# Ledger of designs, part 66: miniprotein binders against q56419

Target 1, 326 residues: q56419
Amino acid sequence: MEGRTLEEVQEEVFKRHGVLVPKKELEDLAKALEEAGLLLTEKVEARLKEEEEKLKRERPMRLAGLSYPEGEREARAFLEAFRASYPGEGEEARVLLMPHLEPSRVPEVYGAALAALEKTPPPERIYLVGVAHRPLKEKAAALPVPFQTPFGPALPDLPALQALDALLPFELFNTPLAFREEHSLELPLFFLKGRFPEARVLPLLVARRSPELGEALKVVLRDFPGLLVLAVDLSHVGPRFGDTPLTRTLAEEARRRDLGFLERLAEGEPEAALAFLGANPTRIDGVEVVASLLPLLRERKGKVLAHRLDLEAPTLSAVGAGTLVL

## First folded at step 20 (miniprotein)

Design ei4
Fold by OpenDDE base, fold request of step 21:
Order: structure tokens, then C-alpha cells, then sequence
Structure ei4 (fold): chain B 326 residues (1-326), chain A 116 residues (1-116)
């Protein structure tokens, strides 16, 4: 019926099927479909409300059995295998940049993150800053509830979250539904919880650059020290992202931008890293996160441990991933 | 609009607390000042309103700290000051931004002192 009158629909049915459906029946059908649509909408809304209420208590695993094992024993073996995929040694991290891409695509990059974590004393808390792939009501958000993992729940640091909220010019605890399926937190958290089972977590999402977040976190970190983790991917190039199919030239440009970005971060020059990207033509995912955390990244020198541009063959697209220690 | 709403909510809570703790005169004074600030904000005198609000909020934080108020209430004052700082930044007043932001941190610190 989209864009057609009832008369046109009636005529079409008659022409195709030789049946004259009375206009009244078509009207009744249209009404019934509309009512059904309304009912479906109400049901969807009710379900979303229920899910939102559940998210007040906990964030369940969404990718267990898909991206990582659900069982603890298997999950530990998974961690070991990923660590083994990186042949190098890690360094102690105060800030860790790691991917949130599907782990199987970039195992050695996650392995590098694990290597860094091996050299890192267990933090009291982890500030886990992911990328919001769904809209947020504010520039950033937190979910102050346990996140389920195969290693048990990652418990929130409520005092630190409260302190952070007190220093933000917006409500930190917003858009709980955005956390429901956000893999940018879930996937890194698997590795982090597996390595630091007793660490509390501040699960944060950034949708848009928030200088206020970095300024507030700088103050909070004074009183609530911990490991800062940037869970971000790098370049996104190819047809899935609006480019031509991956070519050698496009891949080289993506790598150049990824590495140039990471190297400048490793030098303690986050503003230079952002400036280097300009309009970000290769769509580095972590730009808004880095832009939000500038006060925490300045003057911190570190090392790039791993980088990969991973081809998604079915779409001839590629995503960059890296591990950086500061 | 959001700032006004947050200011009204916080003001109500602070005024109630002060009245309950024997600071009735101060509560009345604060109530009057807040009304004036809100009127100024609504009339478009935003810069002056933000300046006065910053000073008032700083004072409120100190008074609440002195009275041993719940740290959560002082955190709300810190948050208000953070909101004020953002408003100042949006107006392009960097000096006022810095002042309000420092005030927010101070309010936060006052709250933290009650927890130690």
C-alpha cells in the first residue's frame, strides 16, 4: 500500500488475480495492519523498558559462545592462546590502548595487550573507555552495574564513578540501553577481567569528544588511581565504510594513518596524533575517545606493541587494530 | 533550560537541608539569590547570572562542609559548578570557565574531606 490509494490496490489485485476485493475489506485490512503495527511497537517498547530495568542490576554477556568461550575453563585457555599469538614481551601499562574488534580477527594484537597486562601490577580499578556505536544522550556515559564475564562479574567502582559524575557538567549515568550490546566494552573486558579478576571497573562509553571527561578523570584519578584502558579500533576502510574495495594504496594509507596516530600517542603527543589525522579519511575509530582523554595522555611516553590491518574478505574491507602502552 | 532545572532542584535540596539544620536565615538569603539568578538567566543576562551563581555555589559548598552535610549534597554542588563552567565556556568566557571549574574541584575536595 505504500504510496498507493485503496483504489489502485483494488485495481491491481483485480488485474493480477481476477478478484474484486471490496474497498471496505481493504480498509479493514489496512486498519488491522495499523493496529498490529501499534501493538508491535508497544510490545517492543515494553521489552526495551524491561531490558533497561534489567540493566539497572547487571549487564549480561552478549558475545559469550560467539566471540569468546562462555565457560571459565575454556575462557582461560582462550586467553592463553591469544597471549601465545604474540611472540613479544609486554611492558608495564599505566594507559593501555587496545582493540575492541572481533578477537579472532586480530589475535596477536590482543596478545600484545595481554603481554602488557602481564607486566602490569594488578590495579585496584580499571577505567575502561569504549566507543559508543549507538547514540548516547550525552557525549559520554557510564553504566554503574556489574558486567558479566566468564570469570565472574566485573564489579563497578561506585565511589569513583560517583566522583566522576560530580565533576561532569552532564549526567554520567545516561543511556543504559547503549551498553546492552556494546562490544567495545564487552570484548576488552573479557581480557581485562581474565587478567585482573579483583579489579573494579568503570565502564565508560564515548560517543562524541568530551574534553570535560578527560578533565574530570584527571582529578578523579588523583584520588582513585587505576589503569586507564582505551578500547578503540583504528582505520575502517573499504566498501563497508563507503570506500572502494581495498587496494594496496588504500591499505598503505590506512596503515600509515594508524601507525602515525599510535606513534604520536607513544611520544606523549595526543594533540599531534589528532592533528595528524586531519579529517580522518580512513575513519580511525578511537579519535573521539582520544580527544576526550587528552589531559591523561599528554607527556606520557610509551610503546606501540602491535598493529594489524585485518582484511574482511567478503566485503573487501579492512579494519585496523593496535596495542599501545603508555 | 537544563541549567535552570538543575539549579532549581539543587536549590530546593540545599534550602531544605539548611532549614532543617537551623540555618533559616541563610536559607532565605540563598533562596532569594537563586530566584534572582534564575530571573537573570531567563532574561538573557547569562554572564552576570553565571558569575553570581559561581560565587553563591562556592559559598554553599563551604557552608555545607562546615555543617558536616552529606558528601553527596556537596557533590551536587560540585556538579552544578561543573555545569556552570560549561555554560561559561559556551559563552566564550574562559576566565569564568576556569573560575567555575576550580570552584567545582574545590567543592569536590570539600566533599572528599568528609569521607576521609
Amino acid sequence: as target 1 above (326 residues)
Amino acid sequence: GDLIERLEELAEEVIRYLKEHGEEELAREIEEQIKDIIEALKSGDTESAIHILTELAETIARVLHRLGAPYELIYKVAKLLARVSLAARELGDEELFERAWRAAIKAYDLARELLE
Scores: ipSAE 0.858, ipTM 0.946, lowest interface PAE 0.4, mean pLDDT 92
Fold by ESMFold2, fold request of step 21:
Structure ei4 (fold): chain B 326 residues (1-326), chain A 116 residues (1-116)
Amino acid sequence: as target 1 above (326 residues)
Amino acid sequence: GDLIERLEELAEEVIRYLKEHGEEELAREIEEQIKDIIEALKSGDTESAIHILTELAETIARVLHRLGAPYELIYKVAKLLARVSLAARELGDEELFERAWRAAIKAYDLARELLE
């Protein structure tokens, strides 16, 4: 809890182990640890710069063999199994809200997204808006490079990305390393690329709400029509997220908040959806994305196709996921 | 804080383009106005400076469009106007915010015309 002198360390070691370590040996050890920390820092920085340069050319798969199969044949079978997990019919989407939670945890929620895509004419491009899990230099970012998938590369829509950047008061291409491990893009993209192999992608991340992003996208979508996808999870409750242990009451509140949020979005009332959450006590992570995209969500009516609050037994916690078409 | 740096970068490109295309007098006039705008920004006269900058940027976009400049350069003018629009909002000047945003869209539209 508090800083200690070498004498205090020496005294504590003697109390615990009956061994008196000379002060000089402790001094030498402290110097060696400090030097090793500096060398490790330099090596990590060099590796990160190397990875950043690679990300300026392409974004490789990070979750193949972990969350989905690496091989194309197996990946297609995996995709079809997820569709089969949702027995219902979808509806055509101009806007799709889908999760980025581990697919095996919420198979029917991803299946519902596939059902919606089945009813949706193939778009020329997909505006894929995820949640940044690493800090961005700005409120939002994009990475204008191919994203690798088992179905081939998802190519960026460079003209649309350039147009979007032109209408933002900040540089859109600002934090390549934030995309390195960003599952909120990679996991939904697997499903989207598998169903729309010809669509180009605008891979976007939101870290903090940006009204400027929504207003710029409204203009860009006029000239570059496509499918808007909000790749967001819902409630995060339980000890893993700073709560007391998950109780039935907390789980019921999380479900109520998730469904109330989705239903208000489905009625074309995104401001009411945000207001319904108040201080967001169940930590719905879609809030910053929705708050950024208000001009694109207003007065769009649709339907909630699926929802699950998925329990994490080892952590006594839960995460909500849903599928909404507008 | 970066508005001055962004303006300086854009100004260099615009002035170079105008001089290369026979618009030396206009380039001189724009250079003088940009100097005045930067001095006003540095002295804290931000609201009046960004009002003048909005008018200048609108003129620059129209001139570049008339000359058939690369659309990317006009996109940079649109982006500057988006920055001005945000600055106006942060000052609480809603009228200038909306004016600068409409100007950003107009510059964007001019750039799009060159692509069509």
Scores: ipSAE 0.886, ipTM 0.957, lowest interface PAE 0.5, mean pLDDT 91

Design ip14
Fold by OpenDDE base, fold request of step 21:
Structure ip14 (fold): chain B 326 residues (1-326), chain A 108 residues (1-108)
Amino acid sequence: as target 1 above (326 residues)
Amino acid sequence: GDLIERLEELAEEVIRYLKEHGEEELAREIEEQIKDIIEALKSGDTESAIEIFTELAETIARLLHRLGAPEELMQKVSWLIYDVARRLGMSPKQIYDLSKRFSRAIGR
């Protein structure tokens, strides 16, 4: 009814159909629709509760058969093809920045990440820090359960997660439903698990900058050593993100922002990288993650291995992706 | 009440596994330590309860690891230990140190 009176609805029906529906019948219909809406809400809430209970045990694959193969053999061939898409060699990573964009859009950027992982000794732990595309109750969260992959489950490092929670001023294990469909963890994890099958994982999401997270992780990483992975995209420009259709000028600005950000990170100057973005007019996705992890990025020099601004033709929009090793 | 229930759940999971693997003596020792923790809690001696629990948690981790306990059990036990530690009112430092000791006990 969207603020319309029953009289207005009655008049509209009369004008359209030449039938005067009694007010009582319209009232009964409105009541029935309200009851149906309540029933739908209850069903949705019950379903969400069921999904939350399942997430206490494991996080199932959501993008298997869509973004990557479900079968292990096919998944291995997929990894090999992505590695082949990046010419050249990687470098050993202590920190890896990689995308979480749909892999088929930026294969060589994922290939560069795989090249870096080839030069990286197998870590005991992977600290996988993604972007929360859904609201969190706190600035950051973790899901302390196995994440399913075609290579078997990525098992959590519970002691390290518990140690991290102990150092945070907020509950780390919050908002489990935010992880259910979060691709910023699932897509990078495919590549990481495929390369390091025995590594334990700390799946983390950042919704808002948390300096506390970076300080806590700095302590945890000393006692629980591992590979730090920032699973972040770069610029988001075009109509999907509130801009005009992609132009040469807009693409050049997006690339300038992306590369300027990555280069300053590669120099070990994460504060300068954030300052360079200012108001972030091209909407670099990884800003809140980098802002949270400043203590871990300072003074670490590295190399930008790959960058791409990928056009989504149906929406005339583009997303930046990059691979950085520190 | 909730703390004791979680502690008893931890005990039941560990004791069951130990008995299934012929470690009856170790199961009895764990049961005794759980009783000591509960008694300390009932007497209001939370400090003693935390101390006994911290040592017990490390012992459980080491034993289950040595016996080759399945990953599902290890995860369940790790989570129960953490939940009990929080409910005991352990400080951030105490929980951190416990987690570190647990990790070392399981070879990580």
Scores: ipSAE 0.881, ipTM 0.955, lowest interface PAE 0.5, mean pLDDT 92
Fold by ESMFold2, fold request of step 21:
Structure ip14 (fold): chain B 326 residues (1-326), chain A 108 residues (1-108)
Amino acid sequence: as target 1 above (326 residues)
Amino acid sequence: GDLIERLEELAEEVIRYLKEHGEEELAREIEEQIKDIIEALKSGDTESAIEIFTELAETIARLLHRLGAPEELMQKVSWLIYDVARRLGMSPKQIYDLSKRFSRAIGR
């Protein structure tokens, strides 16, 4: 009915079908279609608001039965199997870089993280910094609620989160719906909660680099010491990410970029690590997190424990994952 | 205002728990301090209100921790204290220090 009067529609229907539809019936149909569209929009908005309110109280598991087992006993066995996938010894971590890629794709990379946690004294709290896969209202966000796991709820460290919020020039507790499906927190948290069941968590997301976040976290970590975890992936190459089909040359370049980035971080040179990537031609996922956290990464030396560039055969693409202790 | 509503909610939660656990005298002391904060606010003396509230918040954290308050109550009280601190107009530094005091009072 766009751009036509009801009388024009009525006349066209009569000419085509020999039936005169009263103007009132056409008006009623137009109103019903408009109201149905409005009611659908209102239903969607109501469900999103309901979900948002639930997320203000807790964040439920969304990947149980998909990425890790639903039951606690099976989840514990899963954890042990992943540790066994990495035969080496870990090192103590004050900062841990670990992936958020699907665990079954990079079992030894997660296993290396578990090995590092074995050498790490149980922390009072874990600063878990993931990558926002949905837009945030600010550069960064936190969801200060229990995150459900097969090992029980990972409880938030509210005083530390509130201290962090107080130091930032923006509201840290923003965009709860962005956490609803955020695997960059849920997948690493499974491993962290399994190894440190009593640690509290600061579940943080970065959408865009925030120097203010890094400076505030440096202050907060001094008074609220804990384990800093960068839950990030590395190179993303191939057609799924806008490249030509994955070639040996592209894969070798992605691996070189991943390892060069990790090694410069391991040397305590995070600015050099970022500079090494230039325009980030292999789309390393962790750059916004690292760029936010420079004050916490400078001069902190460590070791790369594991790396894999994981092939996605159906998409002719690959994603890099690594484990770094600092 | 909304500030007084949050103060009264904090008081209600804490006093109810204290009374349920036989701490009638402490409940009366908390009630008196809440009333002192509200009186200071009504007289426009926000500086006194902040001072009393800061000491009260730390005291509440210590008492609830010592009595083994359930996690749900501790989280609710932590949020109420944070909300009140912001509505009182405490500076970022004051709120940061209050959060640190609360954390230490509950053994973190």
Scores: ipSAE 0.864, ipTM 0.951, lowest interface PAE 0.6, mean pLDDT 92
Fold by OpenDDE base, fold request of step 21:
Structure ip14 (fold): chain B 326 residues (1-326), chain A 108 residues (1-108)
Amino acid sequence: as target 1 above (326 residues)
Amino acid sequence: GDLIERLEELAEEVIRYLKEHGEEELAREIEEQIKDIIEALKSGDTESAIEIFTELAETIARLLHRLGAPEELMQKVSWLIYDVARRLGMSPKQIYDLSKRFSRAIGR
């Protein structure tokens, strides 16, 4: 019906089915469909409002039983298996870059993150900076509520979040619905909470580069010390992302960009890392996060612990993941 | 106005908890400080109101922490303090400093 007159619809029905439907019956049907559409919209809006009100109290698990176990015992076994998948030793992290991809796709990369966390003294706070895969009202946002995990709730550090908000030129506590299904926070938080059960969390999302966020966090981290975690993926290549099917050439280019990005970060040159990507033709996910956190990444030397370009065979597409300690 | 209502809500939450734990004297002291803040606001002395409130907020944080207040109450009180601070027109620096003092008062 969209863009067609009732007469055109009547004619089309007649041509296809040999039935002349009275105009009045078509009008009644159109009205009924419109009413049904309005009712659906109202129900959706009411549900979204209810979900937003719930997010004022807590963020429930969305991927429990799908990406990781819901039960604590099974979740602990899951952590141990992921740690076992990385044969190396970690290093102490002040900054950790880790993936937010489906864990089963890149187990050894998460294992490398766990290895780094084993060498890291328990932080009082974890600044968890993810990627907003949904629009935010501002360049960045925080959700200052408990995040549910199989290990119990990850509790917010409200004083530190409030201090951060005070230093930002925009309202930090915006767009709560963007956090509802955001896997870039939920997946890394599983590993972080499992390793550091007593740490408070600052769950942050970046939609667009915010230099203000990095400058504010630099001040906050002085008075509210903690572990900074960048939960970001790397290259996204193949048909799902608008490319041709994965080839050796495309995979080599994705790996070159991923490793070139991580290596420059490991040398304490985040601006060089961004410049190396240029227009970011392989769609490295973490660019806006890194661009926001430049003041915190400068002059820090570290090490790339793991990298994988994981093939999604059904779509002949691939996603890069890495673990970096600074 | 909205500021006074939020301040009264903060007072009610804290005073209720203190009374439930037998701290009647401390509850009266907090009530007196809240009245002093309200009076300062009514007289147009916002600077005095901010000063009294800042000290009171830290005191509340220490008391609730010492008494082992549940996390839910601590979160509620933290937000009420933050809301009052913003409504008082406290500067970014004043809010930042208050948050830092609150964090220290609760052992963080």
Scores: ipSAE 0.880, ipTM 0.955, lowest interface PAE 0.5, mean pLDDT 92
Fold by ESMFold2, fold request of step 21:
Structure ip14 (fold): chain B 326 residues (1-326), chain A 108 residues (1-108)
Amino acid sequence: as target 1 above (326 residues)
Amino acid sequence: GDLIERLEELAEEVIRYLKEHGEEELAREIEEQIKDIIEALKSGDTESAIEIFTELAETIARLLHRLGAPEELMQKVSWLIYDVARRLGMSPKQIYDLSKRFSRAIGR
């Protein structure tokens, strides 16, 4: 009964099949379908509530066996293979920008991140800032629970998270379901936890730029020192993202935008990096994270270690990924 | 009502652990300080309640850390302390400073 009245349905059935179905029988059917739909809605709501309660205790691996191995020994070999994909040396990072794109697509970019971590003193804690791919109730969120990894649980730094929440004008812990499938934290965390198994984590997501987050983090980082990680991807171009099929011209523009953005960040000029992108025509998704974290990025100079604009041949699209140390 | 329930829950968790580990005198001291906080709240002296709670929270953190309390208990206690601090009406700065004191007390 797709937008039709019961009388219209009755007329169509009679016209098509020569049978007059009484209006009462059609009404009974419609009520039964509505009741069945209500029962399905109740089941879905109960399932989501159950998942939310589980996420208040821990965040399980969702990409083991898909993006990285589940077993610890295989996972360590996996890390070594990625490090070998970048034969160069890293530099010490106080801030690290690394991707969250599927690791097998950009192995040398993740390898460059591992090279940087080799030069980085083990931190007490890691501020892992990803990009929300599901709606948040606020501009940013955190999930203050252990995140499971093949290397054991990545434990939260609860005092630092609570200190951060206290300084923000919004509730930081109120969107647990947004973390359920969030790969922008899980994929970088695999590499970070494998390299720094004793570090605690502040798992953070940004949906929309929040100057308040950056100012609060500047205060928190002073009293709770650690490694700041921006887990972001760069340009997104091609039909999967609303463009015409990828051309050489579009790919060259995306690469130019990616590198220009990273190079300005490397000069300690995050406002200039954002201004360079203008309307962000190649859809660099690191913009909201960088715009939130301006107080932590200003005047911090560093180096771009790697970049790749990776082609998705089946979709005629591409995604950029980079590694930057500051 | 809800504030007192959170405070009593914090006390129960800490006291149970202390008694299980032979620290009955410390458990009695914690119980007395909790009663002092509740009495201050009932008399409308929120300032005293906050002062006593702040010192108690840091003491609990140091004690549980020294006794090797398991991670699950430390997380639960950390949350109860945070929840009580908010319900006491502590300012953002007071809560921030309390979180820093807790972190320091557990070797962070």
Scores: ipSAE 0.856, ipTM 0.948, lowest interface PAE 0.6, mean pLDDT 92

Design ip14
Fold by OpenDDE base, fold request of step 21:
Structure ip14 (fold): chain B 326 residues (1-326), chain A 108 residues (1-108)
Amino acid sequence: as target 1 above (326 residues)
Amino acid sequence: GDLIERLEELAEEVIRYLKEHGEEELAREIEEQIKDIIEALKSGDTESAIEIFTELAETIARLLHRLGAPEELMQKVSWLIYDVARRLGMSPKQIYDLSKRFSRAIGR
């Protein structure tokens, strides 16, 4: 019925089937469909409310058995295999930029992150800043509940989260449903929890650049020390993202943007990294996260450990991933 | 009404746990401090209420941590303290400082 009158529907049925359906029968059907639609909507709303209430207690795994093993033994073997995929040694990280892409696509990039974590003393806290792929009510959000992993629950640091909320001009604990299926936190958290089983976590999402978040986190990190992790991907190019199929020229441009971004971050020049991207024509995923965390990235020198532009062959598209330590 | 109810809920959770672990004297002390906060609120002395509550919150955190309270209880108590602090009209700085004191009291 969307956009059609009852008369138009009647005429269409007559043209197609040679049957003139009385207007009253069409009205009754339209009403029944509307009632059914309303009932479905109410059921969906009730289910969403139930899921939201569950998210007040815990965030269950969504990608266990798909992106990583559900069982702890198998999960540990998975970590070791990913670490083995990176032949180099890591460096101690105070800030770690790592991907949130499907791990099997960029194993050596995750391996580089694990190598860095091997050289990093166990933090008391991990500030895990991901990308919101769903709308948030505010520029950023946190989910202050245990996140399930094969290594046990990643427990929140509630005092540090509450301290952060107190310094923000908006409610940090917003849009819990945005976390339900957000892979930008779940995938990195697998590796982080596996390496640092006792660390508390601050799971944060950024939807839009928030200078307030970076300033608040700078204060919080002084009183609540921890590892800062930026869980971000890099360029997104090809048909899935509105481009032509991947060509050598498009891939070279994506790599140039990715590496140019990471290198400027490694030099301690996050503003220069953002400026280098301009309008971000290759759609680097981590732009809003970096723009929010400028106070924490300034003047920090580091090293790019790994980079890959990975082809998704079925869509002839590619996604960039990198690992940076600061 | 809502503030007092949240404060009473906090008291109930903590006092129950303390009694279950044989800390009857500490439970009575907490109960007395909760009464003092409520009296301060009824008299309109919000400043005194905030002061007593701030010290009580730290004490609760330290006691529960020392007794090895389960994570679920610690999380519940943390949220109740935070909710009470907000409802008391504590400033962002006061809430921040309270959170910092709570963290230290639980060894973080």
Scores: ipSAE 0.880, ipTM 0.955, lowest interface PAE 0.5, mean pLDDT 92
Fold by ESMFold2, look of step 20:
Structure ip14 (fold): chain B 326 residues (1-326), chain A 108 residues (1-108)
Amino acid sequence: as target 1 above (326 residues)
Amino acid sequence: GDLIERLEELAEEVIRYLKEHGEEELAREIEEQIKDIIEALKSGDTESAIEIFTELAETIARLLHRLGAPEELMQKVSWLIYDVARRLGMSPKQIYDLSKRFSRAIGR
């Protein structure tokens, strides 16, 4: 088994247990285990290959009927209801920070994003930057295929994506499987595509801080203008995230850190926003994205439109979400 | 070698579409330019090959856009052009500029 002959295994079993197992029985067992392992491995590999090949052609909806309606009529009504959940007015956005948390948990925060989009001229393209929840082969990745939505496919801007890839010191199109279930792109995209049905999309994920991505995007955005969207959540506190159960004090601290982070971003001070978090004790989700995109955030002033720290009562945990325009 | 195969694949896709739409003369012009690129490569004149290819890529983008080519074909051609550009050894700046020219040619 372990690089040993069957005779050696037989002898060791006899020495340890006092039982002489016939070589035939050991051979049969080894063959059966090997066959079962090889067959299982081949099936898993074949399934992953099939999923990867599908993702090279399109990214299907994964959350239709779960987080948003799958039919176009119902999806439009859903957008209207979410806009109505935020009674305020938006501001024009050149950069929009919005959540990727389950929409039903923070309807007014998504509504604030819709209010901002109402004031924003329809862009040729949207740079949608989410948070990778699965490992990437590099610091960042893109999936340059249509993303299905109830409003039709969100088509990729291939020339802009190829221009971006050309400027990066790593292959941008590197981890298709990481996009298969990535809600940080799908949930914001529903709202963005619903408002800007003609815009093309650059669907991007950040796993780890990539200054290279921010520098390259600054160049690409000059020649391929569009709306930059940071699709990020804020504080994650409570037992689900490794803390003591949520207390009023912990919740207040999470809100303070969320708002302090957003306010510093709104002042055009992204480095100060990151420094404010220190070791990030409330696990604000957006840190890697903001740290990657510093060149696009510096000196860009704006306004916080909404914030909510949403309680998960059964788990005594909470997640923060916000809407910021720059 | 492999670069030539990619160029021929690009040519086949574009020429098939042009012929299906009655553009026989344009199909011949594309075929001739592909041959010119291949001949420049065989002579070791990579600089000429890049220059001819860059103009060809923009021409292909403009033609397919004008003819209303389906999105699937536009995506396939965009990828073939990008793959050829990289195999030609074009610099990051040359590839960036090519992508920008392609984008402008298709009205984006």
Scores: ipSAE 0.858, ipTM 0.948, lowest interface PAE 0.6, mean pLDDT 92

